# Ledger of designs, part 14: VH-VL binders against o27280

Target 1, 266 residues: o27280
Amino acid sequence: MDSMNVPEVLEIKRIVEESESVKTFIFSWDFRREVRPGQFVMVWDFRDEKPMSVSLIDPVRSEIGISIRRVGEFTDRVHGLSEGDLLGIRGPYGRGFELMGRDILLVGGGIGMAPLAALADEATARGMRVDALVAARTADELLFLDRLEAAGVNISTCTDDGSCGFKGFAHERLLTLEENHDMAAVCGPEPMMFQVMRILDERDVPAQLSLERYMKCAVGICGQCCLDDTGFRVCAEGPVFWSQELSRVREFGRYRRDPAGRRVPW
Short names: E, the ipSAE of ESMFold2; O, the ipSAE of OpenDDE; V2, 0.75 times the mean of E and O plus 0.25 times the DockQ between their complexes.

## First folded at step 1 (VH-VL)

Design c21 (framework fv_cemiplimab)
Fold by ESMFold2-Fast, scan of step 1:
Structure c21 (fold): chain C 266 residues (1-266), chain A 120 residues (1-120), chain B 107 residues (1-107)
Amino acid sequence: as target 1 above (266 residues)
Amino acid sequence: EVQLLESGGVLVQPGGSLRLSCAASGFTFSDYAMTWVRQAPGKGLEWVSGISGSGGYTYFADSVKGRFTISRDNSKNTLYLQMNSLKGEDTAVYYCAKDIWGEGYGMDVWGQGTLVTVSS
Amino acid sequence: DIQMTQSPSSLSASVGDSITITCRASQSISNYLNWYQQKPGKAPNLLIYAASTLQSGVPSRFSGSGSGTDFTLTIRTLQPEDFATYYCQQSYSTPYTFGPGTVVDFR
């Protein structure tokens, strides 16, 4: 978008039900406005706006997709919409992932697979070898497995309860993985990302991590988007950070801040 | 004064259930991750389970996964360990411990322990 | 899971001696290693965290060093209250595993 502060009202072209709690909303998009994996948009239902990562970037079909988990009033209303209904979209915002080398490891937890699915498409289109570690609480919450397989991604799964793949957390599965990668990209709950980052740092694998923090508006002040030690604003400097930036942040993986600025542990 | 007080340890039969409690005082309970560590008679320390400050994330040792659950009530400053399908190998003193801050910084405050005996 | 080993399993020493205890991780854990002291019938006490940082109130005769897979706890000028069991523990990845312990006995 021109200013990225003016919402464009777009028709929902298609809805994909990814799971019981996650839907992907697909819109026609004019790719004269560049969108990169790791960027987000503000989704406006004509009452409230929420930041959502772009999960599909398809210039061939002239489409973008936005994956939304049902978790509250806003997302319940959006999940109630049908093909042909309208949503306001503004953006994109933030810095996207950078790709380097010949092979990449993706580590995603839950809805964190959404921006990584878009990244997988770009990496495979560039001829990179892509390994994805897809983590969730249960098998029903594993996302984008069919899409990743169609893209030629080598997939490993893990679930906390053992209902699919390795029984345990992403970092526990990663410890059993022997291959080194030129880079990694990680998105999911912060405690998961913190543990994964430590392992990748020890293996000298440069990693990019996507922090999804609640924000009031794309251009407004958001206390929850500010990292404790560095003063980074996720909407301005993120949401994607290199692991060397996050290794200096005591807050990362241990606590966040509520709207009043108070420390809230995970 | 920062302190942790465990309770609930008793003799139970194999296959039985038991809930342990840990009462915390002297610090902002909800700000800290909490841990259960056990020690069988004459043996070393074994990490059992951890829970984040909000209660949103829980972790377990392989030996107890599927049988034990950890929870907390931050309004009551209390940590719980629900133990189901108890085995003789679960016989141990169970310690409640506070992480220095979040997970990974070590356990700086420990309770006195509560003895759980699983025997017929 | 990350396996932790300690050496020696036990040692005998006299008051005034300096002793070292070694801890090895089965894989690199950076500096996410903690040392605990446990006296008979008591809960463990945290001595050192992050491999080398002394916990508040712990005497300066205790020191820790190492990174990656090899770590050392040193007690300079042993005092009577130092005869105890010492445990290392990795906090790099869950489950956070303890070493088997080193018993420090009076000679």
Scores: ipSAE 0.000, ipTM 0.421, lowest interface PAE 14.6, mean pLDDT 83
Fold by OpenDDE, second read of step 2:
Structure c21 (fold): chain C 266 residues (1-266), chain A 120 residues (1-120), chain B 107 residues (1-107)
Amino acid sequence: as target 1 above (266 residues)
Amino acid sequence: EVQLLESGGVLVQPGGSLRLSCAASGFTFSDYAMTWVRQAPGKGLEWVSGISGSGGYTYFADSVKGRFTISRDNSKNTLYLQMNSLKGEDTAVYYCAKDIWGEGYGMDVWGQGTLVTVSS
Amino acid sequence: DIQMTQSPSSLSASVGDSITITCRASQSISNYLNWYQQKPGKAPNLLIYAASTLQSGVPSRFSGSGSGTDFTLTIRTLQPEDFATYYCQQSYSTPYTFGPGTVVDFR
């Protein structure tokens, strides 16, 4: 516990370009430190630190992957790095996904597919049937399609502009799918997750959803990632929540808190 | 004090285009989802379109999908509805409405409405 | 899309009466149901949201109940200003569809 809170300086072993805006950074990992899909790590570039989901867990190669979307100054710096460069990694933190049943539905949007890709690998390795609804604004923003296909995942795509697959939003595509699953895992833009959760609840499909909030400490101390009404800390009680838990969270799908604690709409 | 004021409703020919505006005041505009609701003469209310507070997400009724566009300028506290390929059945009073708590709890503030007439 | 229905389509009542309007959704919408009042030539006013929460400024004689698919609006001790058209609306999922409305007029 003590050791996991100290950043370990790791060399970038490999970089995979997933899209124009997303790269996966591969690191050697000592699997004596267990990591689960849905958990996150704090990435330190020796100037700033940000939480990032683990998108690859490979015990055979003793590697993990962290997928990062270029969205700001920190991620701009990280995207400028090369193989052989160093990053600080501490963790993993948070509650990861639980697997149950024989078949699972994954619903992901954008970079939200990162933790779901890791979950897909585990699920398929366990012999589960995995269906994935992969959503993005445009075709070129769809992530991990080749990787998922190679793992034996049944993929359905959805794009806002219709450039690939179903034209529309993930929840709209989901409405066209009549088959139920033993469980679902969801990650993406919160408005998307909000709509998807409602549909899954209506269908009595157990669902887990991964939230994103501003995190500072990652260890449940600072409280900056607390959710309104419940007091849930995304870094401690989450980031993966059951739908029943999120049903108690008023802010879910409606707004988030910025670093100053102000309400910011989606 | 909290107020919405629609404008832009006029007579237009079928196939024409029109842009409606809604000026908001008395509240933090960017904190709330906004919606357009219309009412044909002597008929009930019909939800038309919605947009999140940041403008990042938009939704449409099937009857207007592909023809209408919703947008907002939070710096100007203004909501817009761009209507293209107008049809006779689009004739209605168009209301601008503010959502409660961003989304999912109804519309607590309405404008007075602006009449759009589509006729040859 | 979620279809909304109301019953009755119209009713006549007197001042002082208690009336009930029902609304039904084609599928479960939990408690994401709102009630509006509209008078001729005016914009709608929100009465109830979240099925049973009274909007600020609305008289306590208005009340809402229900969950899932069946909902009711009750007006106790009907006042002259309450004669209007009432609409239910689901806000569970887009499009946020309205019921057809219920006209409450003088007996």
Scores: ipSAE 0.015, ipTM 0.553, lowest interface PAE 8.0, mean pLDDT 92

Design c22 (framework fv_cemiplimab; at its last look DockQ between E and O 0.46; V2 from the best seeds 0.00; counts 0 for: pae E 6.5 > 2)
Fold by OpenDDE, look of step 4:
Structure c22 (fold): chain C 266 residues (1-266), chain A 118 residues (1-118), chain B 107 residues (1-107)
Amino acid sequence: as target 1 above (266 residues)
Amino acid sequence: EVQLLESGGVLVQPGGSLRLSCAASGFTFSDYAMTWVRQAPGKGLEWVSGISGSGGYTYFADSVKGRFTISRDNSKNTLYLQMNSLKGEDTAVYYCTRGDYSYPFDYWGQGTLVTVSS
Amino acid sequence: DIQMTQSPSSLSASVGDSITITCRASQSISNYLNWYQQKPGKAPNLLIYAASTLQSGVPSRFSGSGSGTDFTLTIRTLQPEDFATYYCQQSYSTPYTFGPGTVVDFR
C-alpha cells in the first residue's frame, strides 16, 4: 500500500484566501502517512507537477493545507480551481524542521511563511514559546497573521514600505531584537535568509533554513536540485537545512540554477 | 524497549585517535537528539557533545571542541564520536544517551571505557 | 556557563529515613533541571525531569521540587536499593552541566 511515489487524486475540500496572490488548498489526509512541517508535496494538476510546502497539518480534522502563490502558468491554473475540484498529490518528501529547545524564532518572508505556519502550530502545541518575524513587501502580503495570533505566537511584522510594523527588511528588524532564542527557523527569499542566517550565527542561535530550488523528481534521483560543491539534493537532504550545513554551500544566497542548469543570480 | 550500546573504547596513546559507536534500538532514532556524556574514573558526569535528530546540527563542550566530531547514521541507527588529538584528561567512561535540552537523558548505554596513557 | 552545586556532598542514612538533597544553579534555569541516580559501575538513571516530573517506572517515594536556582530531591522511606550517588543536571543551555553529585550511603 506504499504509494508515496504515486499521486493520489484528492478533492479540494476547502480554499482559504490568504492574500490576493496566495490561496491555501485544504485536503482530507490519512495521517497514517506522516507529514512534518517543512516537508513538501508534489502537486499535479494533470498537466504539470510542482513542489509545494505543507502549510497546515491538522490531525484532529484529518486535514492538510497547501499554500500556493500565483506566480506562473501552473499556479494560474490551480488558482482557477474551486472546492470540489481534483488535484494529484504525492509525498510528503524531504527533510522537515526539527524542534529544539523552549523558545523558537520564526523568520518568514512572503510565501516562505507557509511551512513556518505549520511549524508554529506544532511548536505551540508542544508548549514552546514562539516568536515570529513576518516579513513582506506590503501589509496586504503578510501571511497567516490571524492564524499565528490565534495559536499564541508573538508576532513582529516587517514591510518594505512600512505599511505595517517595522519599515525595512527582515534582517534589519532582527538586528533590533535583542532577545536570543534556542532555535530559529527561516524561510523566504534566499537573500533574506542569507542575511538572517549570518546574524543568527553571530548570536550562536541554531538555525534551520528552508531552501527553494528547481525540483523535478522529488526523490533524489534526477539531480536537478543539487547544490554546488556539496552535492546536497534539496528534495532529499532538504529542503530544510541547518545553518552549519549551508555554511558549506557556496551558492547559498549568491546564485541558483535554472531549469536549464545555468547559474542565475539572485 | 529502548536500548543503547556503546563500543570502541580502548587504550590509546596521547595524540592518538579513536572512534566510538553507539547502536540504538527500540525507538525512531532520527526523531531524537543524541548526546555523549563522559565520566572520568572516580569523578562526576561531564557533557561532551550533542547532535540533532537529522544530524544537521552539532554542538560541543569547550574541552573537546576542535578535537572531537559527532555524527550519526540514521539508516543504521548508530551514533558516532570521532576523537582526535586525545589527551590524558579524556580518559573516561563514555556514555551514549538519548536527549538534549528538549528531552531529558532518559536512556543511557552501559558506557565504554577510553583510556589515554603513554 | 551555568555552574551547578549540590548539598550535601555526602550523607549517611538508614532504611526508612527521609532524606533531602539540594541543587543550586548559578543562574535561573526555570524548571530545566533533571535528577539522576547512579550506582557503582552502572550508567545513570533518570529519576526526575522538569524539576518535578517523575520518570516512568521510578518509585513514588522520589520527588523533586524547585524552580529558578534552588531545587530539591526528596526520597521518602529510603530503601536499600536507594543507596547511590545522585546528580542534578541543567538542560537550560549548553554546555549542559551536572552537579558534583551527592553520595547517599548506609549509616
Scores: ipSAE 0.439, ipTM 0.803, lowest interface PAE 1.4, mean pLDDT 94
Fold by ESMFold2, look of step 4:
Structure c22 (fold): chain C 266 residues (1-266), chain A 118 residues (1-118), chain B 107 residues (1-107)
Amino acid sequence: as target 1 above (266 residues)
Amino acid sequence: EVQLLESGGVLVQPGGSLRLSCAASGFTFSDYAMTWVRQAPGKGLEWVSGISGSGGYTYFADSVKGRFTISRDNSKNTLYLQMNSLKGEDTAVYYCTRGDYSYPFDYWGQGTLVTVSS
Amino acid sequence: DIQMTQSPSSLSASVGDSITITCRASQSISNYLNWYQQKPGKAPNLLIYAASTLQSGVPSRFSGSGSGTDFTLTIRTLQPEDFATYYCQQSYSTPYTFGPGTVVDFR
C-alpha cells in the first residue's frame, strides 16, 4: 500500500449473516478514529485490499461493523473466514453523510443499505423521524429490515420480482410515498440513484447520494492497485455528494467508464 | 455558549455589492445548517437563504436568486452572504441563525444593518 | 412555498391578561410549527417548537397547541416583558416561512 496509513490488523469479533450473499463482520474499534456514516474503510485480507462501507458504528460497545457482499475472489475469501480470524482495516476515508432537519428518507438498493443502516442509527438517536425505502431484486436480498424496525424506522420495501412489498423499482415505489421529508440519503446502483434523485428534485427534497464508482481503482490486472492518470482515486470530495453537486456532473446516471477510461452505457 | 456575530452591514448604492459575515462559536459549526433571515425596517421576518453543514447544498428565496450567494468556511467557523446587484428593497437587518436538527432556528445573532440608498 | 397567516395582527392588553394568538398554514405542516418573540431593536428568540414544546428557559405561562394547519400561542398572566411581536414559523419544509407577526402592545 502506498499511503502512510497502515492497516490495523483486527480480530473478527462476530459475523452476522445478513443474507445468502451478505455478511457483516464486527470488530472492536478505538473511536479516537472517528467514523461517520457514508465513509468507507479499506479491508485487507493479506493478499488484496478493497473498499467496504461501514454499516455499524457503536461507540458505546466500541464496535464497528463492515458489510460485505460476495461478488468475486476477494469477497469469497473473506466470506470463508470465521470469528477469531484476522483482517487488516485502514481508514475511515471519504466524506460521510450529514444530517439536516427533522425528517429523513433513506433509499437503499442492495448492499447500498449498509451505510444507510449506520445513518439510520444516528438519525434515530438524534430524535429524527426516519423513513426507509429498502429495495432488492428479491425478498431474500432485502437487508437490515429487522435492525431498522427495531430502531423505529418506518420501512417500505420493493422487490423487482414482487416477492416482498411493492413489485417494481425503487423510484416507482417512491412516487407513491409521502413527500414530507427535509432531506434524503440514497445509496445503491447508479441508475436507481439517478431516477430517485430526479423525483426528489421535483419534490424540492435535498438529497445526498453515495457514488460507489468513485471508490474504484483499476483492479484485477495483476492484483495491484492502480492510480488513473485522470485522478480517479479515493478522495475527500466523495463518495457522498449533495444532489446540487451532482447536477453539474454530466456523466451521472448516463454512463460509466471502463478501466481504459472510455464511456460505457449503464 | 452558542454565539453568532454578524458583521459587514453598511450603506451601499443600488447595483452595488456587499459581503456579510457571521462568526460562530460555542458549538461544532460543521454539524449545523445555517440560515440568513432579514427584516426590513418596520416589517416582518423574511427568510433569505440557507446552506447545509458541509456547504454542498444551498437554497434561496425567489427575491434574491441569482443575486445572492451563500457560503461557509468550516475551518474558520464563518458563514457568508455575498449580495450583488443590490436594490432598495434589500435594505434590512440581516440575521444569521443556526438550524438545529431538533429545533430549526434556536440561536440568532444580533443582526447587521444593510442600507441600499443613493 | 407554505404561506403562514396570524390573527390578530395587533392587540392591546394589560398586565395579568391571558391572550391567544392564532396561526394558520396554507397546507398541513403536522406539528412542525415554531413561535418566536421579538422586542424592538432586538433579535428574535425561540419560544416554542414542535407546536407545543417550550424552549429551555421559557416561562411556563407560555403554551402552544395545534397540529395540521391551525395553531395557537397562549400567554397566561401577561407580564411587562411579554409586550413584543410574536411570529409563527413553519419548519416542515424549506423555505422556512414566517407569519406576518402579531404585535402585543401595552394598553
Scores: ipSAE 0.093, ipTM 0.613, lowest interface PAE 6.5, mean pLDDT 84
Fold by ESMFold2-Fast, scan of step 1:
Structure c22 (fold): chain C 266 residues (1-266), chain A 118 residues (1-118), chain B 107 residues (1-107)
Amino acid sequence: as target 1 above (266 residues)
Amino acid sequence: EVQLLESGGVLVQPGGSLRLSCAASGFTFSDYAMTWVRQAPGKGLEWVSGISGSGGYTYFADSVKGRFTISRDNSKNTLYLQMNSLKGEDTAVYYCTRGDYSYPFDYWGQGTLVTVSS
Amino acid sequence: DIQMTQSPSSLSASVGDSITITCRASQSISNYLNWYQQKPGKAPNLLIYAASTLQSGVPSRFSGSGSGTDFTLTIRTLQPEDFATYYCQQSYSTPYTFGPGTVVDFR
């Protein structure tokens, strides 16, 4: 983490339209400044600065990509930019994903597939077997399928409306998949992530979750993000946390465990 | 050159405590999970504990769960094993190794002998 | 917990012999099986991982095979340096369990 960095003004080299609401902005990058999947950068449009996950890491072309979903004033302005326009970039920041084992599961919802697409590239380059469960509300909101396919990832899809793949939620689809994995990485809406985490916990699969709300902690903006298992407030550098770390912090997730290990509502 | 060097093994009385250290060099320490494996005199290998590269995930053999803790200091490239409530059955050479869950233990230190006896 | 067994527990061989060691898991572990060699007074070293993949620097006279529950380690044309104890280990699930070892001694 380098929270003292000043934004570097970079030219938008290429823009990829991923969906109606998501674009990937590609910049030249000097890889002497290392970037890992799961890390983020601060994107500055000369008015506001927002954290965005790195979704493409390409040392061969000397490029990084940042995928941005249109959800408010800042992202609306950034989506209005063209190739050749300038943005300020600071970083990278945060704890990235940690690869463990040989067979891994990725579970992504909506824009949460962005950092997982970068992780899939690294995992396949290391010779790992990668299974990805890609979830969205509708087929049009499924992201990065072509890129995952090109990387050799085994893809399962899930849409709430049944327009592509399994009809239902990510955790419902996961229950029909009983393959052994050494670890999982999960990124998407928090309700999806915690439902998926519960199933992986029952299967004794260690999982990492990327929590967008903790990106600011890694750059020194928020110093009090969670309570540790002793009751003291500790800011663990996010956005990526192991499920075991989250289970030590009782306020994470909807449920707690009784002394028998049973899940009870908060 | 990857090197792992254990230290801390001594004679200790039953019920006592001891902390083992493993100094790592020659690789990016935080990128690798680390493990402790022990071997009682004249016996086979027994996995004891493992820790992820970040330290965010730890796991233990049932025989040591609740008595031992594993930790790491990535700024010092050092792995630790804190051993409490020691029993005679804990007498063994303790090896530090690089690797975890489905990855081979590809580098091992030379071991440090812990003897639990009165 | 996954239990590992090895056979034989010990064997005597001469330089130039070929030997086979068997390892069995109490449940299917796919190809998540590693083989280690330990010489007297030394730390173990990795020979084979993923059941059949030879570790870098390990002589080609060593080979591994198997999947599921049954695995073998074969050493062709034994050399003096090969007299050691050999352990299999499953890396499918924690706790990572080792076989009891096979001692390969001089005749």
Scores: ipSAE 0.388, ipTM 0.722, lowest interface PAE 3.7, mean pLDDT 86
OpenDDE, second read of step 2: ipSAE 0.285; ipTM 0.749
ESMFold2 (binder alone), look of step 4: mean pLDDT 93; pTM 0.937

Design c23 (framework fv_cemiplimab)
Fold by ESMFold2-Fast, scan of step 1:
Structure c23 (fold): chain C 266 residues (1-266), chain A 121 residues (1-121), chain B 107 residues (1-107)
Amino acid sequence: as target 1 above (266 residues)
Amino acid sequence: EVQLLESGGVLVQPGGSLRLSCAASGFTFSDYAMTWVRQAPGKGLEWVSGISGSGGYTYFADSVKGRFTISRDNSKNTLYLQMNSLKGEDTAVYYCAKGRLYSSTKYFDYWGQGTLVTVSS
Amino acid sequence: DIQMTQSPSSLSASVGDSITITCRASQSISNYLNWYQQKPGKAPNLLIYAASTLQSGVPSRFSGSGSGTDFTLTIRTLQPEDFATYYCQQSYSTPYTFGPGTVVDFR
């Protein structure tokens, strides 16, 4: 057994309320166990264990943060916790984002901004120019705006209902942005990511996309890793993939699978 | 501690232009959004314009869109409001305020003393 | 744009009274509502943000409540320094909008 695979019981040092449905839980972290933006950890509430993206990586304060959206029984219980309470953390796991070039674009939808917020911190610390397109259904679901602002990120927003910024979807807003970027990182609902990927490919901008549904495969929770239409094994390669890898996956942005393995349209 | 000092308010004729400045001190200026809020004599508060900490994102009230421009110089800790095509209805005390624009909390926690702009013939 | 209304437009009160001011948004704004106090000839001061969170240094006699479209500011045991104009403000979406204000005068 690798020591990295054993949950460490950590005290919740601070909780930041990001929105009505999202909280960031902050823990002291020993950075001899390196964590990179785009990686995830397994969060254990002593009843159940779920994968969560790391949203804050702060080696100066020796802290990591994990942002959790309230969507079910597990996350409901975790949201009921207070500073001083304990959670088990195992990891980190998965492939993180790679930074290249000088100018980068981040495109995030909803909770997908969590891993991108950590990436923005690293990119700005490296002296890169960062543009972020932050998308959500409504203004109150736009996440990390002030944190991105504090990091020096240039922010564009869009909401489906027009309550903040551009009225429309992320890919529609992206078409009105004519910035040159050396790379992009994208995280959010798959239909959004698929449309964004197509535009970035047309512009010859290499993109990395984070697929949260592949996190469980990376830690071996599923019985077997899926082979996509190209024969590519997605298990343990995620959650971050380059756009050229995802362009080969027939299901990306079009289908999802139910527990029986059936294809269900998004 | 935190201090904001507006300047530039004077009497201007309709159709004229004016630039307001706000000098900030006591905090890391580039880490915070800034805003302009105005108040016509004897009337309530009206939000005018806001700018992100980096200066990359700006937003405006409908009453001033196309006429006003907001900008900042983070090297000088100074916020600006360029006012063009001034109208009588733009007569007001203009306040500079420091913003907190977290997704869960958005508010203006420190305000300057204000500078009076009068648009009249 | 989101319209904000306040009631009453003005009220007269005595030191020691408890008063309530109401603010209504034309659409749901979740908890993105702030309350400001403005004394004559002075800049506004933040009292409450996120509908119910008291700003540091603000006396505990001030409290805010509400969500969605209906919000209230309550001042218990009114003090002489509390005679001022109070404004609510939505920060849900731009353009940010203020209520018309409630003037609290000495009776």
Scores: ipSAE 0.005, ipTM 0.421, lowest interface PAE 14.5, mean pLDDT 84
Fold by OpenDDE, second read of step 2:
Structure c23 (fold): chain C 266 residues (1-266), chain A 121 residues (1-121), chain B 107 residues (1-107)
Amino acid sequence: as target 1 above (266 residues)
Amino acid sequence: EVQLLESGGVLVQPGGSLRLSCAASGFTFSDYAMTWVRQAPGKGLEWVSGISGSGGYTYFADSVKGRFTISRDNSKNTLYLQMNSLKGEDTAVYYCAKGRLYSSTKYFDYWGQGTLVTVSS
Amino acid sequence: DIQMTQSPSSLSASVGDSITITCRASQSISNYLNWYQQKPGKAPNLLIYAASTLQSGVPSRFSGSGSGTDFTLTIRTLQPEDFATYYCQQSYSTPYTFGPGTVVDFR
């Protein structure tokens, strides 16, 4: 077996409070093991294991960040940890984002901004113009605004309740923006991504979307993250897909498989 | 069954105008992007123009930009290509083709039989 | 504009042969590449989209591969009905552009 698949026990170097429900855990990282925005790691708390997107890639400080939203028992435990505590990390896995062109539009919702924040850093470092549409239910759930601003990203916000920026959903805000970009990267709730993709396709903007599915092995063996009709494994062929690839995926924006393999609507 | 039927191709003089039509059936017309592709006699394929399902976005090849207009009437399941200031190099078989669902004209899975436009003195 | 090229411009083959046609884009187009087949006097037919996805109804002897700038169409066990002209087309950005075509003839 590849040593890559064995969790490395790492100490939490620091914790950043992003919001009430989201924390970023910072780890020292050996960058001989390359990691790209859009890839994920398996986080092991010595009881359970969950896939998490990498939200920070800092080769200068030799650090990575993993942003985790508190949503269940596993994440509750992780959120209870302190600096100096230990977690198991294996990976990275999956296909990350590709950068093309001179300017890029990032569209993120909620915790979906995690991989996009990392992508923003890379894009900016390459001298690209980065516009970001950051969406959340409320103002206090908007993520990474200060970080994005500091990186030189042009930010537009939207909230469901109108507490910050445009009142409405990300796709509604996108409709009000007239400028097209060379490419787009999208991550968030799948219904959001579906609507955003439709708009981008009509505008002939190449788009990459990061999907979230139940993952067990992360190495393309168990098949739990397989997408209907295509055989795509989110952990192996994804989680980042081009919009044209997703056009083959009937379930996209419609339903997903739960841990039992049942279809559950979004 | 998806069917596309082009019409309107005739002989026209240089500088003249012509409007092509494409009647669509067998699918929900308004849900799909549509495109025009032409082929000069003995030559390859050339993308001419595209239009999104809603009609909100239109696209053109540089060779026809400013001279051609693409439109659609979703209530009639019909695609149009208005061609003005026609040139000899516009002589070709013009195909209408069906594009993707709720997207731009990325690829074309169904084609009409084509209609011949001849521009000559 | 993105320029598309194909190689070869023509080739001769026999029934049962395996042939490969290449297509190149002037810049990276990721997997936004489609393949069409056209027979004389007929409209083109879509064979493959997204570089490697086989269109419904197309025989499995057709396959596409590649990403970025270089793409290939492979026809295994060539059949009599496969003698035609093949075109690649980029769908990365407008204006969409076709390759010049590859003519596959009988040897």
Scores: ipSAE 0.020, ipTM 0.585, lowest interface PAE 6.2, mean pLDDT 92

